# VH-VL binders against Exosome complex component Csl4 (csl4): the designs that were tried, part 6

Target 1, 189 residues: Exosome complex component Csl4 (csl4), of Saccharolobus solfataricus (q980j9)
Amino acid sequence: MRTQGELTLPGEELAVIEEFMTGDGTYEQNGIVRAAVVGKIFYDMLNRKSNVLGFKKIIFQHLKKAKYVIGIVNSIKEDSALVSIVGIEERGLASPISAYLHISQISNKKINNVTDAIKIGDVIKAKLLSYTFPLALTIKMKDLGVIYARCSRCGYLLIKQDENNLKCQRCGNIEQRKIGSYMVKKGGN

## First folded at step 1 (VH-VL)

Design of16 (framework fv_ofatumumab)
Fold by ESMFold2-Fast, scan of step 1:
Structure of16 (fold): chain C 189 residues (1-189), chain A 121 residues (1-121), chain B 107 residues (1-107)
Amino acid sequence: as target 1 above (189 residues)
Amino acid sequence: EVQLVESGGGLVQPGRSLRLSCAASGFTFDDYAMHWVRQAPGKGLEWVSTISWNSGYIGYADSVKGRFTISRDNAKKSLYLQMNSLRAEDTALYYCAKEPYYDWPGYFDLWGQGTTVTVSS
Amino acid sequence: EIVLTQSPATLSLSPGERATLSCRASQSVSSYLAWYQQKPGQAPRLLIYDASNRATGIPARFSGSGSGTDFTLTISSLEPEDFAVYYCQQYEDWPLTFGQGTRLEIK
């Protein structure tokens, strides 16, 4: 189990089902309880449930005041990515909000393809460019971009290797991304 | 020490102006939305105004719209409330308050001790 | 605006007793409800946020419950320092609003 009150991202392991079953903001996959939303971890010791504390309801004013949002890349087209906003800063949303990320809003350097910087399934930290639907995102600023990703070859955890590269801890595969404030640390850090 | 210190209150006649200040210390001021909340003598709490971390969002209670202006100076770590056309009903202790969680519209985890504004002839 | 109604207006109890304070909203505020304690001459102090989460440094005897329109603050065993005014506050919608307060006094 992880630390009580620690921030988690969607997909992260929280517990094994035998010790803590699913609660709010979590789901079970192959005997492991995983976070469904971004938010703080709450282990309910009395009921033996794993919870992630987030917004029960989104208020549109939260988006207007947000310093950043957390999203999951759902699909990639020629010049843009479709992103589900799943959190506002430290708090997860009960229902994801659709947004898009245009290729011009990925990097201050020229990008030929969206997939050079992000991939489907990546968790990104982004800022809103618009507050009317469709919501537009940017990840051009220093700490914005991919903050959590899984290996495209084996599905295992990627860890930051340098400014532009992530490395799989299981198979050693190296993948290039537009990396933000990457939240996964090496063991022993 | 994490604290908020208000100043600028006093006794003023109806129709006049006052400017309140709030000095922040011990935390990264420009990461948080700030608010003014007031309390009339012997009465409850009333939200007055809010400003986001970058001044991109500003809100006011209907009772003060058009008369009060909230502003902030992140370099000076200070919050302000310019109060114009003051009325007797504006008489209150004015608190500076901070939201938790980086510019979130919600509740207040840190309050100053308040500065007293009395509007009387 | 969303109106919060606290009851009772005054609650007279003795140390060691259980206190139950109610807050009702005119429309649903989901779980976006906070509780504050205010002692004479002092600024309010955050006790509970998101209806049931205890703020940092708040004793375990304080607990919050409820969702939607009906909320409760419970103090399991009153200490002398707990006699104060308690306010609920919603942050579901603008403008932010507070209840009128419940004054907890010594019997």
Scores: ipSAE 0.000, ipTM 0.477, lowest interface PAE 14.2, mean pLDDT 85

Design rs1 (framework fv_rosmantuzumab)
Fold by ESMFold2-Fast, scan of step 1:
Structure rs1 (fold): chain C 189 residues (1-189), chain A 119 residues (1-119), chain B 111 residues (1-111)
Amino acid sequence: as target 1 above (189 residues)
Amino acid sequence: QVQLVQSGAEVKKPGASVKVSCKASGYTFTGYYIHWVRQAPGQGLEWIGYINPNSGGTGYNQKFKNRVTMTRDTSTSTAYMELSRLRSEDTAVYYCARDYWEGYYFDYWGQGTTLTVSS
Amino acid sequence: DIQMTQSPSSLSASVGDRVTITCKASQSIEYSGSSYMNWYQQKPGKAPKLLIYAASSLQSGVPSRFSGSGSGTDFTLTISPVQAEDFATYYCQQSYSTPLTFGAGTKLELK
């Protein structure tokens, strides 16, 4: 059990199913209750449910003023990634918004493959380049990029090892990413 | 301990090609880009290009694009820079350096390889 | 290409002095509060050494007498107090856009 009212990212472990059932903004995977959206953790002690509470419903006007968005990489094609925006700054979204990240918007350096920098399932911090269809993202700036990722070999948590590399705490696997403000601390929950 | 160790000095005639090596140790070779920078005698620093050792992807300064080729061998943790159709103006010390994807700051450098191009 | 104009080309100082070196980019190299500016030190016959990255971040192992400041197009490297081992050539470099470009260098000489 994490701290009541703490901010969580999609995929983070909140409880074991026997202690707290799934509630709003959460899902179960292999007996573990995980966050489905960005928001504040709310453990409902009366009903023994784990919830993640979004701050507000999103409206178009909020997108234009956003300094950054939080997204999940859903698929990767030759020159771009399809991303589901699940949060705007500190605000979780009730419904994800589709966006794309073109290979030219990953790094100032030429990148030949999108998978050199990001992988399916990664949680990214990004900035909007357009506010009309299709929504376009960039992660070219220092604090933008992957902020949470899981090991491609064993599925366990990756922790930042250095500026370019994440290391699995279970199997020791090292993976290269374009890393932003990586949010998982050593000793993660 | 991170180290980049370069091949020794080269003396070439105009029109020849040179291939410089940069052997990495003390870190995961495929996790960092390798850049090449040169310095002519008494002059400043000039960026040539980079290679991503993981993918083999490269980016070159347009000034050198038609004459430079960068490659790597992941089994030996070695990066290579080949410069062709050499001119006397290519006389310089050539450095390899390790970098970060967005920051493009060079935290570790090779010792340098001196190239002299003369008739 | 982004041009980096570094000044002065040389300056003389004594141990204990405060010195400043400036670097001007031909266009802004700042985005969302981050500046893509690095500073390197080079001694004769040696490879350059990273001192400062992201305009003001001190590289691990570099003494605190080195500091960087600035934003947008105008940047400064300060050395205070100057020590005997600091007499070297200093280069600024932008990392905002390829091709990566360096200033022409500033030689710090003993008075």
Scores: ipSAE 0.000, ipTM 0.454, lowest interface PAE 17.4, mean pLDDT 84

Design rs2 (framework fv_rosmantuzumab)
Fold by ESMFold2-Fast, scan of step 1:
Formats: structure tokens, C-alpha cells, sequence
Structure rs2 (fold): chain C 189 residues (1-189), chain A 122 residues (1-122), chain B 111 residues (1-111)
């Protein structure tokens, strides 16, 4: 158990499930309770629940009605990416929400590695598959996927070149992605 | 009615270990955490740690974490605190206490054991 | 760790007096409008007894002459009017963060 009232970031370990069950703003993974959102830790000793205060219940209702969410790819493992949801459609979130994107939810075509389609730091447009923590995402539909990315070589902005490729305007590097409704085009938005 | 009954006084040499028991009755043992608090002669209260009797999970004051072990036996509704590598500074009365909360989650120790006196001397 | 500074260390009073004991936390022990402060009474040779929890809530069975107040870092226990059975040592305790910590105690003595 961590310190009562301290700040936590999404994905951080708060407790073992046997000691404190999941409460507001938390989720269970492999016997460990983790923060789903940024906020202050509150261990509810009466109900034996781990909570993260700062998650407004109204946001959960907005998530259920949302056509899409905007997320940032934080880390990638062999079969999944960990994503921070930073927006619900056109509405920005005050605190990011933790979610994951499984390799099976990236493309209708088979891919061998998550990094074949997305990379750490990419901004993605996704749809929720579940409304219980941890939140599961999909980008399989035509307009879902990477909507903004930076060059892995020089850090400069990537511009959509074709359906599957982005090109750096500074160094000329070409990178493949699962591209959605990409927000930045050569000579414009 | 709620009662916590502790084991009797102990006299130990430096370097030894002691195991104190706390037998609960009058309530559901697994429903409430048990904490341990000590008090040196003429001094104030010092929190040692807690055990969740349901899960066996524990939390210890860092000052004691490498010397204290808390366990429980649900079949006898008894909690135990073992303190190892004893020093003369460990001479104190050791209390077990039940953690209680109201509907708002406020934590307090509503029932205490009678205390176990530990004397550590050469 | 949260340091609890309790004052005075001792005070003398007569039956019928109003006495005040203070306790200061080294950091705020409030969360979402709740104050995680408890007060205990201890008589010689006995275990402590819970008097007040949540800064101001009176424990069941405790006489109404005991009251608690305060918020943030500054808290007070008031006993009014003092009765003969109230001459004892009083301890404050924060339950906001582990390790749980107690004040050094205040001994209430008969003048």
C-alpha cells in the first residue's frame, strides 16, 4: 500500500487485490490494483477499496456514449500497447485515463508486431470495446488509427504520404503506420 | 461483546525473539484489521504495523520492517506479532488493537488488548 | 512521516475546570473534507481508550464533556467540566498516512 493522499499516475501499482479491491479510478491486472487515472490515492478502509480521486463519474457516462476517443501511446509490449486516453471526441480530459490496445484490435489484416502499426508517442483515434477498467481499445475501423506522429529519427512532424505511410518533412524518413483520419497534411491541416 | 486477550509477560535476552498473541472474540475476526502499538516505560505510543486477518496482508512501520512479522490463525481468531533481534530499547508494553471505521471511512482503534509486557535485559 | 506535536506535556486542573489540549500535525491530515485525527485517554496500567475520531466525532459511550475540533494541521481536545475520573494521559493520533503517529501525550493532573 502506498501513502494515503499521494498523487498517482495511470498504470502505477496501488495495492494487491487481496488487500484492497478496485474502487473509483482503478483496475485489476494479475492480482495487482493499478491506477486508471491521474489523481490522489484514497484507500477506503471501510470497504477495502483502492480509489483514485479526480475521476468524475460524468466522464464515464461520456465514455459510454462516445463515438471515439483520442489517446497517446505510452508503451508497447509484444501483444499490446498501453494508451493514455486524453480526449473524448472533441472534449479534452483534465486527467488521462489508462487503456490498452491489443494486437488483435489494430488491423483487419494480420500483423506480427504492434510496432508495425503504431509507435510510442503516437496520437491515435480509437473506439472503446469495454467500459470496465482496464479499458480496451480498437483501431480496426477505417478512420481509426494514428492521427498524429513524429519522426523516430529527428523528432520532426510526419505528414501523410499515402494510405499506409508517413514522411518526415525534415529528414525524409518514411514510416509505416495504421493511419486513421490523419490530422496533418502537406501544406495544410 | 468484543474482547481482545493478549498473552502473558515475557522476559528475553538481547538478540532473542518474542511472539505475542492476541485472541479476538465477540465479533467476526476476519472483518477488521488488527494493529500493534507499543509503549516504553513512561513514554508515549508507537505504531508497529497491521495485519488484515482475512487476507493475511500486512503493513509495517519502516522502523520495524526488518524485525517484525505479523500473522494470524483464523481457526482460533488469533493474531500474532513476532519481533526478532531484540534490544533493550524494545522493552515496552505491546498492545493489539482493532481498527474500526464509521460510515465515512474514519479510522480509529475502538478496542484494545490488555497489553503484554516485554522486558529485554542482559 | 507525519510528526504530531502535542501541548502542553502536562497541566494541572481542578474538578469543574475547562481544559484544552492541542495537537499540531507537520502536514495537513485532511482529505476530501475529512480530518483523520483521533484522541485517546489512557489511565495508569490500562490500554488507551478512543474518545474522539475524525477530529470531532464522539465515540459511542464517551461523555459529552469531551469534544474535539480543528482542521488541517491544528486540532484541539476540550474537556469541560473536568470530572475526577478524567485525570489521565491524553494522546492525539493521525490516521491519514502510514506510519500512523501519536503525539507525545498530555498528563492531566489534579491541582
Amino acid sequence: as target 1 above (189 residues)
Amino acid sequence: QVQLVQSGAEVKKPGASVKVSCKASGYTFTGYYIHWVRQAPGQGLEWIGYINPNSGGTGYNQKFKNRVTMTRDTSTSTAYMELSRLRSEDTAVYYCAREYYDSSGYLGFDYWGQGTTLTVSS
Amino acid sequence: DIQMTQSPSSLSASVGDRVTITCKASQSIEYSGSSYMNWYQQKPGKAPKLLIYAASSLQSGVPSRFSGSGSGTDFTLTISPVQAEDFATYYCQQSYSTPLTFGAGTKLELK
Scores: ipSAE 0.000, ipTM 0.471, lowest interface PAE 14.6, mean pLDDT 85

Design rs3 (framework fv_rosmantuzumab)
Fold by ESMFold2-Fast, scan of step 1:
Structure rs3 (fold): chain C 189 residues (1-189), chain A 122 residues (1-122), chain B 111 residues (1-111)
Amino acid sequence: as target 1 above (189 residues)
Amino acid sequence: QVQLVQSGAEVKKPGASVKVSCKASGYTFTGYYIHWVRQAPGQGLEWIGYINPNSGGTGYNQKFKNRVTMTRDTSTSTAYMELSRLRSEDTAVYYCARDLSYEFWSGPFDYWGQGTTLTVSS
Amino acid sequence: DIQMTQSPSSLSASVGDRVTITCKASQSIEYSGSSYMNWYQQKPGKAPKLLIYAASSLQSGVPSRFSGSGSGTDFTLTISPVQAEDFATYYCQQSYSTPLTFGAGTKLELK
């Protein structure tokens, strides 16, 4: 069982049929109950049904047409980062969508470590590579990458210093990133 | 001038840990990756891993990943490599080396420390 | 892992000779138009010294008698003419992907 009220995409696994039957917005495939629509998960404990509450597939359609998404880096594994998509272009999402960013999709030049390009807590501008769960991201294009980050030493805003470096305005700390269209510039927000 | 100066020779028993230091001078310490390479007596070179002194980010050769830890101290411009659960096969000269490349590229090693001899025997 | 096959394991030469050492990668080590191949010289009891990087770029301070060539998977180091101080062990290294790997070395010995 996933978290009550969590956002789901079509095709995602919600329950086994013996645990919860199909309800609104779900379908059964080989004993697994899957989401049929984009929406919020609702487990009906009284009737033992898995439901997805949503207003059609509007978010899915926006994802498929999106030029970019905005995400927050939640965790970093050896070869990939787990990212929460929090916005589609200029539209914010009420519930985050999970995606991953593989090390091969970070830079057009080889890199050895995910943490040399992005850090946990960074806000990134990315493009979708897939529309089935789990969603895959890329930040290889010039305008994609870290667009907002905070200093690891003092927590203050980092500003773009050059193509690959951000500098803390307060303490002077310099940090390396794969930088996209960075949102905070010196002399303005 | 650029220099990497390593700590002195170590003699350890199997099962012990060793921590080797590499003190950098003559350049901006945080601007260049530091790699660690070892060489067993009469053998070739074997890459252990790297540390980015700016971010603290590390990458390890899978052969050593559960026994090696790399750290740095930016206030002293010093990189460290700790190798635990030592075996006789870890007997080697250990080198630190500076990566020439700064921009997310693993580059050539343009400056090397003098080496630290580690002997692991019962 | 990328395997680096270096040959020969040893080579005998006289001062004034032209010697060639070869190195073969088990897969292409070319990225964005560059081959990530480096060559080092090591003398007994000393740390290795960088000679050539990016397959063919001569490191500052290294004599022009050293040259590198090749791309993709096949690379060569040429020393011409060999001088007395060149008798040492030479290593190739790929820096294309982790783990970084070295060839087994070529010992250049006086005839």
Scores: ipSAE 0.000, ipTM 0.435, lowest interface PAE 20.2, mean pLDDT 83

Design rs4 (framework fv_rosmantuzumab)
Fold by ESMFold2-Fast, scan of step 1:
Order: C-alpha cells, then structure tokens, then sequence
Structure rs4 (fold): chain C 189 residues (1-189), chain A 120 residues (1-120), chain B 111 residues (1-111)
C-alpha cells in the first residue's frame, strides 16, 4: 500500500489484490494491482478498491493550455534526457512528473550529442509535445532550453555570456548550452 | 572584434580536390556552428553544410554529401571544408559563416569568401 | 526540401522610395508563433550581411528603415526610405529545417 494521494506512473505497484481490488485507472497482474495511468492514488477503504485518479480536469486543462513547463535534467542516456517536470509556468508542482527530451527535440538543426545542449542538473524551460505517458518535451523554440545552470568545475552559478555560452563568474569556466530565457543576467544597472 | 578569415583563391582542374580554411577570432570558437555557403558567378546562395566545432559533428546538404567533408581544429580555431571530384559547376565563391546553434540558425558573421575556379 | 520563392527578381527605385520584396516558402516555416525566416543584403564582391531574423527582428547595427513581416509561408522585407547605399541584392532564407535554403534573390537597382 502506497501513500494516499501520492502520484503514480503506469506499471507501478499499488496493492495486493487480496487487500484492494482493481478500480479506476488500475489493472491486475499476477496478484498485484498496478497503475494503468498517471495520476494520484486513491484507496477506497469502503469498497476495498485501488484507484488512480488521472489528472483532474483542471490540471489537464492547465497542461494543455500551458505555454511552458519547468524541468530538471536527471539523467542523459544516448539520444535522450530524462527530465523531472517541477513546475507548470509559474506554478510549482507538489510532486514531480517524469518526462523525456529526445535529441531531435533540442534544435531545428541536427546535433550529435544531448550533452552538446544540456547537462545533468540543468533547469530547463520546455514545452509538452504529448499529454500521454511517457510525456515528451521539446526545447526547439527560442526562449526554451537551459534557464539555470551551475558550473561543472566549481559548482558556482553560471551567467549568460552570449547566445550559446554560459560563464562562471567565480572560475571563468565557459560552457556551451542551448540557452532559453536565462534567469541570471550577465550584469545589472 | 569577431572575425572569420578564409584562405586564398584556388584554381583546380576537374577531378581534383580543394580544401578551404576559415579561421575564427574574437569569440569562443566552440560556442557556434560554422556553416559553408557557395555562390556561383551571377547566381544566388547555396547552403553546403555545417560543422559543430565543439563535437566535430557535421550536417551536409544531400546534393554534396558524397563529395564534401568538414573538419575543424579547436587549437587554432579553424574550420575546413574539403570538396572532392571537382566539376566546372563547382566554380563559385565559398563562404564560411558563424551560426546560432539552437535558435533561428542565423548566419551573423561571414568570412570574406574564397574564390574557386575549376577549369581544364 | 523547403523551396523559397522570392519576387520580384529585380526592382528599380529612386532614393526616398518605399520598396517591398516578398518571399514564399513551399511549406509553413512557423513553429509555436515563431517564424524561421531571415533576410540578407549582399553588395557586389562582398559577403552577405544579416538584416532581419525571425521574420521581423532587426539585427543589431542595421538601420530601422529595414523591416520584416509575415508568418507561416508568406513574408515581406520593406525598405523605407531607400538610401543610396541600399542598392544591392536581397535574399530570404529559411532556417526551419536542413538543408537551409535561400530565395533566388532580388536585385534593387537605381532608377
């Protein structure tokens, strides 16, 4: 039994069939009740059913209407990055949503490596391409891409140097990124 | 000052190869793509391809794919374009240009051009 | 490949005139409200110079008498008022997909 109201992904274990039967958004496999959809877990104690409440209509409407999402790059493998969506526009999410960014969705031009454009730990501004699991992202548009990053050498904040480069103000290290509407400006008034 | 400086004019016979250089200065060489564009006498502009100086990755216009090779040397901030099996139709001015990697693929800084004449 | 059709091929004008050059893409070069269309100026014996990017954004250092407009497949470059140094050839270019492609050019000639 997982925590009531916790976010789950398709395939994750929710309960044993003897304790909670299948309800909305769930299925049974080898005596285990598993989530069929992305959503919040709802254990119906009265009827002993395991349910996954898909994104509430309001959340789904917000995702569909969202101009962008904010994500953190968790891992990079071959031709894609795994990203945790932590915000929808200016709203922070209580529970992160998993998404992926394929190399073909980084630039209008072909690039050879995902790491040419983004690094693990980068905060990115992205747009959703799909609303079904797995969620797919794009950063091909201007203003999408890395909006906050830390220096890989010293861990200090990187500041936008030009359209394609970030510079560490502490150690002087310059790093290439696909830069979006970067949150830390080069200088102030 | 941001500049791209290209190698000098070349005269080649049909079937030969040519290698043109493009030396960058005044900016971080690995931060921008280098594009190659040509222009035949009295004609318009034709895109040949690009190289990413950071990774060495390339993309070529299919028209040139079996004859063009782009390379770079990060220690000298120099990009190269080699075109093989030259034909008289390859007579043109060849330009290198600095490209924005991730936004509008603008070519904002251009080399002065290298004239290639292919004649027998 | 995306074909860029530019018109007219040549145009005669006097200093002080307003001139327009058009460019049509064979398919939409717009994505989520941004147009991947650039304009360049080329003078004889010189490399091209970027004037406008993203259909309507003026490149730094380019005079405000140059302006761009359009979206989707249809785009326009306007020069107003034309000055003596503006007599040159103008090219549109799509950056939506590779291969990058240019229009055939418009030669602006002194009348």
Amino acid sequence: as target 1 above (189 residues)
Amino acid sequence: QVQLVQSGAEVKKPGASVKVSCKASGYTFTGYYIHWVRQAPGQGLEWIGYINPNSGGTGYNQKFKNRVTMTRDTSTSTAYMELSRLRSEDTAVYYCARGDTYYYEVMDVWGQGTTLTVSS
Amino acid sequence: DIQMTQSPSSLSASVGDRVTITCKASQSIEYSGSSYMNWYQQKPGKAPKLLIYAASSLQSGVPSRFSGSGSGTDFTLTISPVQAEDFATYYCQQSYSTPLTFGAGTKLELK
Scores: ipSAE 0.000, ipTM 0.476, lowest interface PAE 15.5, mean pLDDT 84

Design rs5 (framework fv_rosmantuzumab)
Fold by ESMFold2-Fast, scan of step 1:
Structure rs5 (fold): chain C 189 residues (1-189), chain A 122 residues (1-122), chain B 111 residues (1-111)
Amino acid sequence: as target 1 above (189 residues)
Amino acid sequence: QVQLVQSGAEVKKPGASVKVSCKASGYTFTGYYIHWVRQAPGQGLEWIGYINPNSGGTGYNQKFKNRVTMTRDTSTSTAYMELSRLRSEDTAVYYCARSEYDILTGYPMDVWGQGTTLTVSS
Amino acid sequence: DIQMTQSPSSLSASVGDRVTITCKASQSVDTYGYSYMNWYQQKPGKAPKLLIYAASSLQSGVPSRFSGSGSGTDFTLTISPVQAEDFATYYCQQSYSTPLTFGAGTKLELK
């Protein structure tokens, strides 16, 4: 067990399940209780639960009813991306929630690399596959996928060119993405 | 029935420490958080931190970190707040208050102690 | 830290009046129709008393003339009709994140 009141980041180990069960803001993975959100650790000794203060139960209720979530691609591993959920539908979250997007949940067509469809820093529209931690996302459905991205060459905003391509208005660079309901249109600022 | 009773007024010199007590009665002491909130003369309320009486676990407002220590004694149903390296700006009424372990609303404080006046002067 | 701004800092009213006190958070304390906002009453020389929790839920034992409302960053406490015992200072408090923060208070004076 870690120190009471200590700051924790998503994914960090808090306890073994035999000593403390999952509480608010935590999840179990292979017998280990891990933080699901950023916040301060609270071990509830009365109920033997590991919690992260700053995570509100109402957020989880809204996740269960949400048609989609908004996330930022934080990092990319071999077969999955780590995504910070920053919004539920059109409403923003004060504290991001960790989720992952497995390569099998990106496209109905085979892709070889996660980076063929999404890049670090992309804003995505996704659906939850399950409502238990760790949160798993999918962008396979129509209108899910990248909704905002910046040019990898010059950092300027990309706009939708066609169903699979975004184009930088500044340098002309064309990049492939799994594109959803893209937020920026030509001439729309 | 349910009440929190605090220790009496304190007068301290700058640099000293003070330890305020908060004795709970009429409910299960280990079933509720105890918060500490202060109020300087003519000013508003400022949250200092909390303790879980069951575990002894604490969380402090960073403004007071390294100067505040919260403890409890479950055998006497009493919570304590010690504030060290006192400054004249610490002159205030200090309150303890309880909240349920319900994090849904983020700890609304439903029962308060009567307050302990601390005066820090040279 | 979330800053809470209350207005007005003071107001005077006659018994029987309807008064409103407002509270603005520096960031949203709202999530999809649920608000992490509490209201307290404090009389001179006494500890605060919880009146409203979760923006609009009346605390047990508190008269129904007190009501809370609001969304996002903007919240109100309404007292109607005002009674002589309502002379007090009122504080809003966000419970969305630590550190817990209070507004600066609104002093209600009965004419």
Scores: ipSAE 0.000, ipTM 0.443, lowest interface PAE 15.9, mean pLDDT 83

Design rs6 (framework fv_rosmantuzumab)
Fold by ESMFold2-Fast, scan of step 1:
Structure rs6 (fold): chain C 189 residues (1-189), chain A 120 residues (1-120), chain B 111 residues (1-111)
Amino acid sequence: as target 1 above (189 residues)
Amino acid sequence: QVQLVQSGAEVKKPGASVKVSCKASGYTFTGYYIHWVRQAPGQGLEWIGYINPNSGGTGYNQKFKNRVTMTRDTSTSTAYMELSRLRSEDTAVYYCARDFEYSYGWFDPWGQGTTLTVSS
Amino acid sequence: DIQMTQSPSSLSASVGDRVTITCKASQSVDTYGYSYMNWYQQKPGKAPKLLIYAASSLQSGVPSRFSGSGSGTDFTLTISPVQAEDFATYYCQQSYSTPLTFGAGTKLELK
């Protein structure tokens, strides 16, 4: 348990689920309650809930109306990716919201590894599967997936080469992705 | 149903102290912050500070920090604000207010107000 | 501290009119996709009443003729159409950081 009123960042541990349940602005992962948003920690001692002050259900109203969200891939584990939602459609968020992308929500075809389709640092266009924490994403539709990525070798922008491949024009490196409505055209920077 | 009821009007001399009470009913007292706001005659609203009724933790506007103390009694669901070393400029209506829905600074409901008159 | 500039200080209107009140914060009050700007109504001799929270969210029990808009530093409260019961003083308030601060108020008067 952390200090009442302490500032927290998304993903930080607040409590174990057995001691405090999830409340506003929090989610559960592997028995640990984590902050979903930036704000001040508020432990509701009477109802045994962990909350983050500054999180209002208005965020869910925005998410419910959204056709898609823009996220950055922060980490990848065996069967899922942790994603920071940084935008709702064309509107940027002041602070990111935590979400996850399960391997079953990447492609209509079977894939063996999350890294076959996305990489850490990729910008993705995704759709929400549900509007409760933890937020779950899908990129299975044609226009969803990686929309912006940088070369793993030289850091230069990757440009769409074909349906499944991105190519670095600086070093020639070719990388496979689950590509959505990609933002950088051939010859663009 | 949800209500905050404050203590009655006070008349004090400069240099005295006043302690205003705010009794909560109709909700879980320890689940919501209580704030204090004042309003001088014909003037606007001025935030004084807050108390977390669960922990007893407080935050004060720096303007009042050396003169204000906020406390609570969870057994009676009552919050208190004590203001010391009173000046004529402290003449005002003092309100308590609940911070609703676990969000900081959204005041609903408000108490009815306590009038403080400080004579020179 | 975040300074709140509210305008106008007073406004005259008739029943049925559309009125707007503006509020400017000295710095952005936005985080996590919403704005920590709130609006209150106060009638003489009574405590303030919360109308709008988080810039645009209508408090339960408040008529839909009240609406809020804006982001960052610039915010607006709109009342349309004005009813007889709406002649009161209105205050904006930021809750982004302590000390919490209020605008100086706008008195809405009957023409």
Scores: ipSAE 0.000, ipTM 0.458, lowest interface PAE 15.4, mean pLDDT 85

Design rs7 (framework fv_rosmantuzumab)
Fold by ESMFold2-Fast, scan of step 1:
Structure rs7 (fold): chain C 189 residues (1-189), chain A 123 residues (1-123), chain B 111 residues (1-111)
Amino acid sequence: as target 1 above (189 residues)
Amino acid sequence: QVQLVQSGAEVKKPGASVKVSCKASGYTFTGYYIHWVRQAPGQGLEWIGYINPNSGGTGYNQKFKNRVTMTRDTSTSTAYMELSRLRSEDTAVYYCARETIYYGSDTYVFDYWGQGTTLTVSS
Amino acid sequence: DIQMTQSPSSLSASVGDRVTITCKASQSVDTYGYSYMNWYQQKPGKAPKLLIYAASSLQSGVPSRFSGSGSGTDFTLTISPVQAEDFATYYCQQSYSTPLTFGAGTKLELK
């Protein structure tokens, strides 16, 4: 089993079915229980079920103390992205918190479009700039940015190829992103 | 039975490094964070940092960030804390502790502790 | 960092007494429906032991004579009636944010 309360991404392995059965937000594939959604892992020891919690509670002001947050890009305007914060550091949130990422807070390099650096569905590591609603994020620091992304052509996993580029392992498509501490690397480490 | 067993006492010179181990048993090692806390003689408790044994991810108290490194070995269910550039004020008992989680909360509650490792830093 | 102010620093009591120990955080430690405040007991030469979590929840195996209360910035640990094995040092700890911080401790001594 993975760490109780840890953030998980869709498709990640949580348990073997013999140890913990499927619960909320999970599914079974070939004897392995996997996360169906992004959220906080909860192993129900009483009922021996693996759950992922994504939509139950809001953690107000806990954000003030966070070194970083994990978010999912929900939509993109001309100059900003709407982001759902789904984790605070390594801890998953039961209920997402809305925030935005303005184009000026993406990179120290000139960027014409938000989509040059991030895309809808990307998982990002970010820091909060303000605590007035709506919450504002930045990904300008070296370790911040896209940490998990899927191919825009085929939906398969992208893996970090270099500092600025991700490559689809299925169709070979190369996509540019503002990349942070990317979770999936060539060789799986 | 959950148990955390730490390595034995260490005596070091100023400027040296020390590596303390914490061997877990009686539970799934990768399922719970391990934290490190120290206590100087006659003083209170001071948090150093944590490691997620599953991912290897760490978080350190800024006071120690440039001198502490936490690692783990999942094959032996052992967590390690290395503290470098030792000073006399690092003389303390060092504890590892397991973090527990309650449904619906993000907590840093320590339900089980190691027995402690005494570090003496002197010339 | 969140500073924890614990009082008194020491307290003398007899078996059968009711004692209270207080802890004040420099800012609120409440969020997500919880008060992120814990209490630990430490006996000489031993590691700390969890007594209370989330300000008022009793850890399994801990006697009901221990109770916690409070919210926001002000918290109390109550021991009633005090037993011989309760003479130890008690620490409050905020689990709201890193760095995690402890109170300076309260030594409960036998009169």
Scores: ipSAE 0.000, ipTM 0.480, lowest interface PAE 15.3, mean pLDDT 84

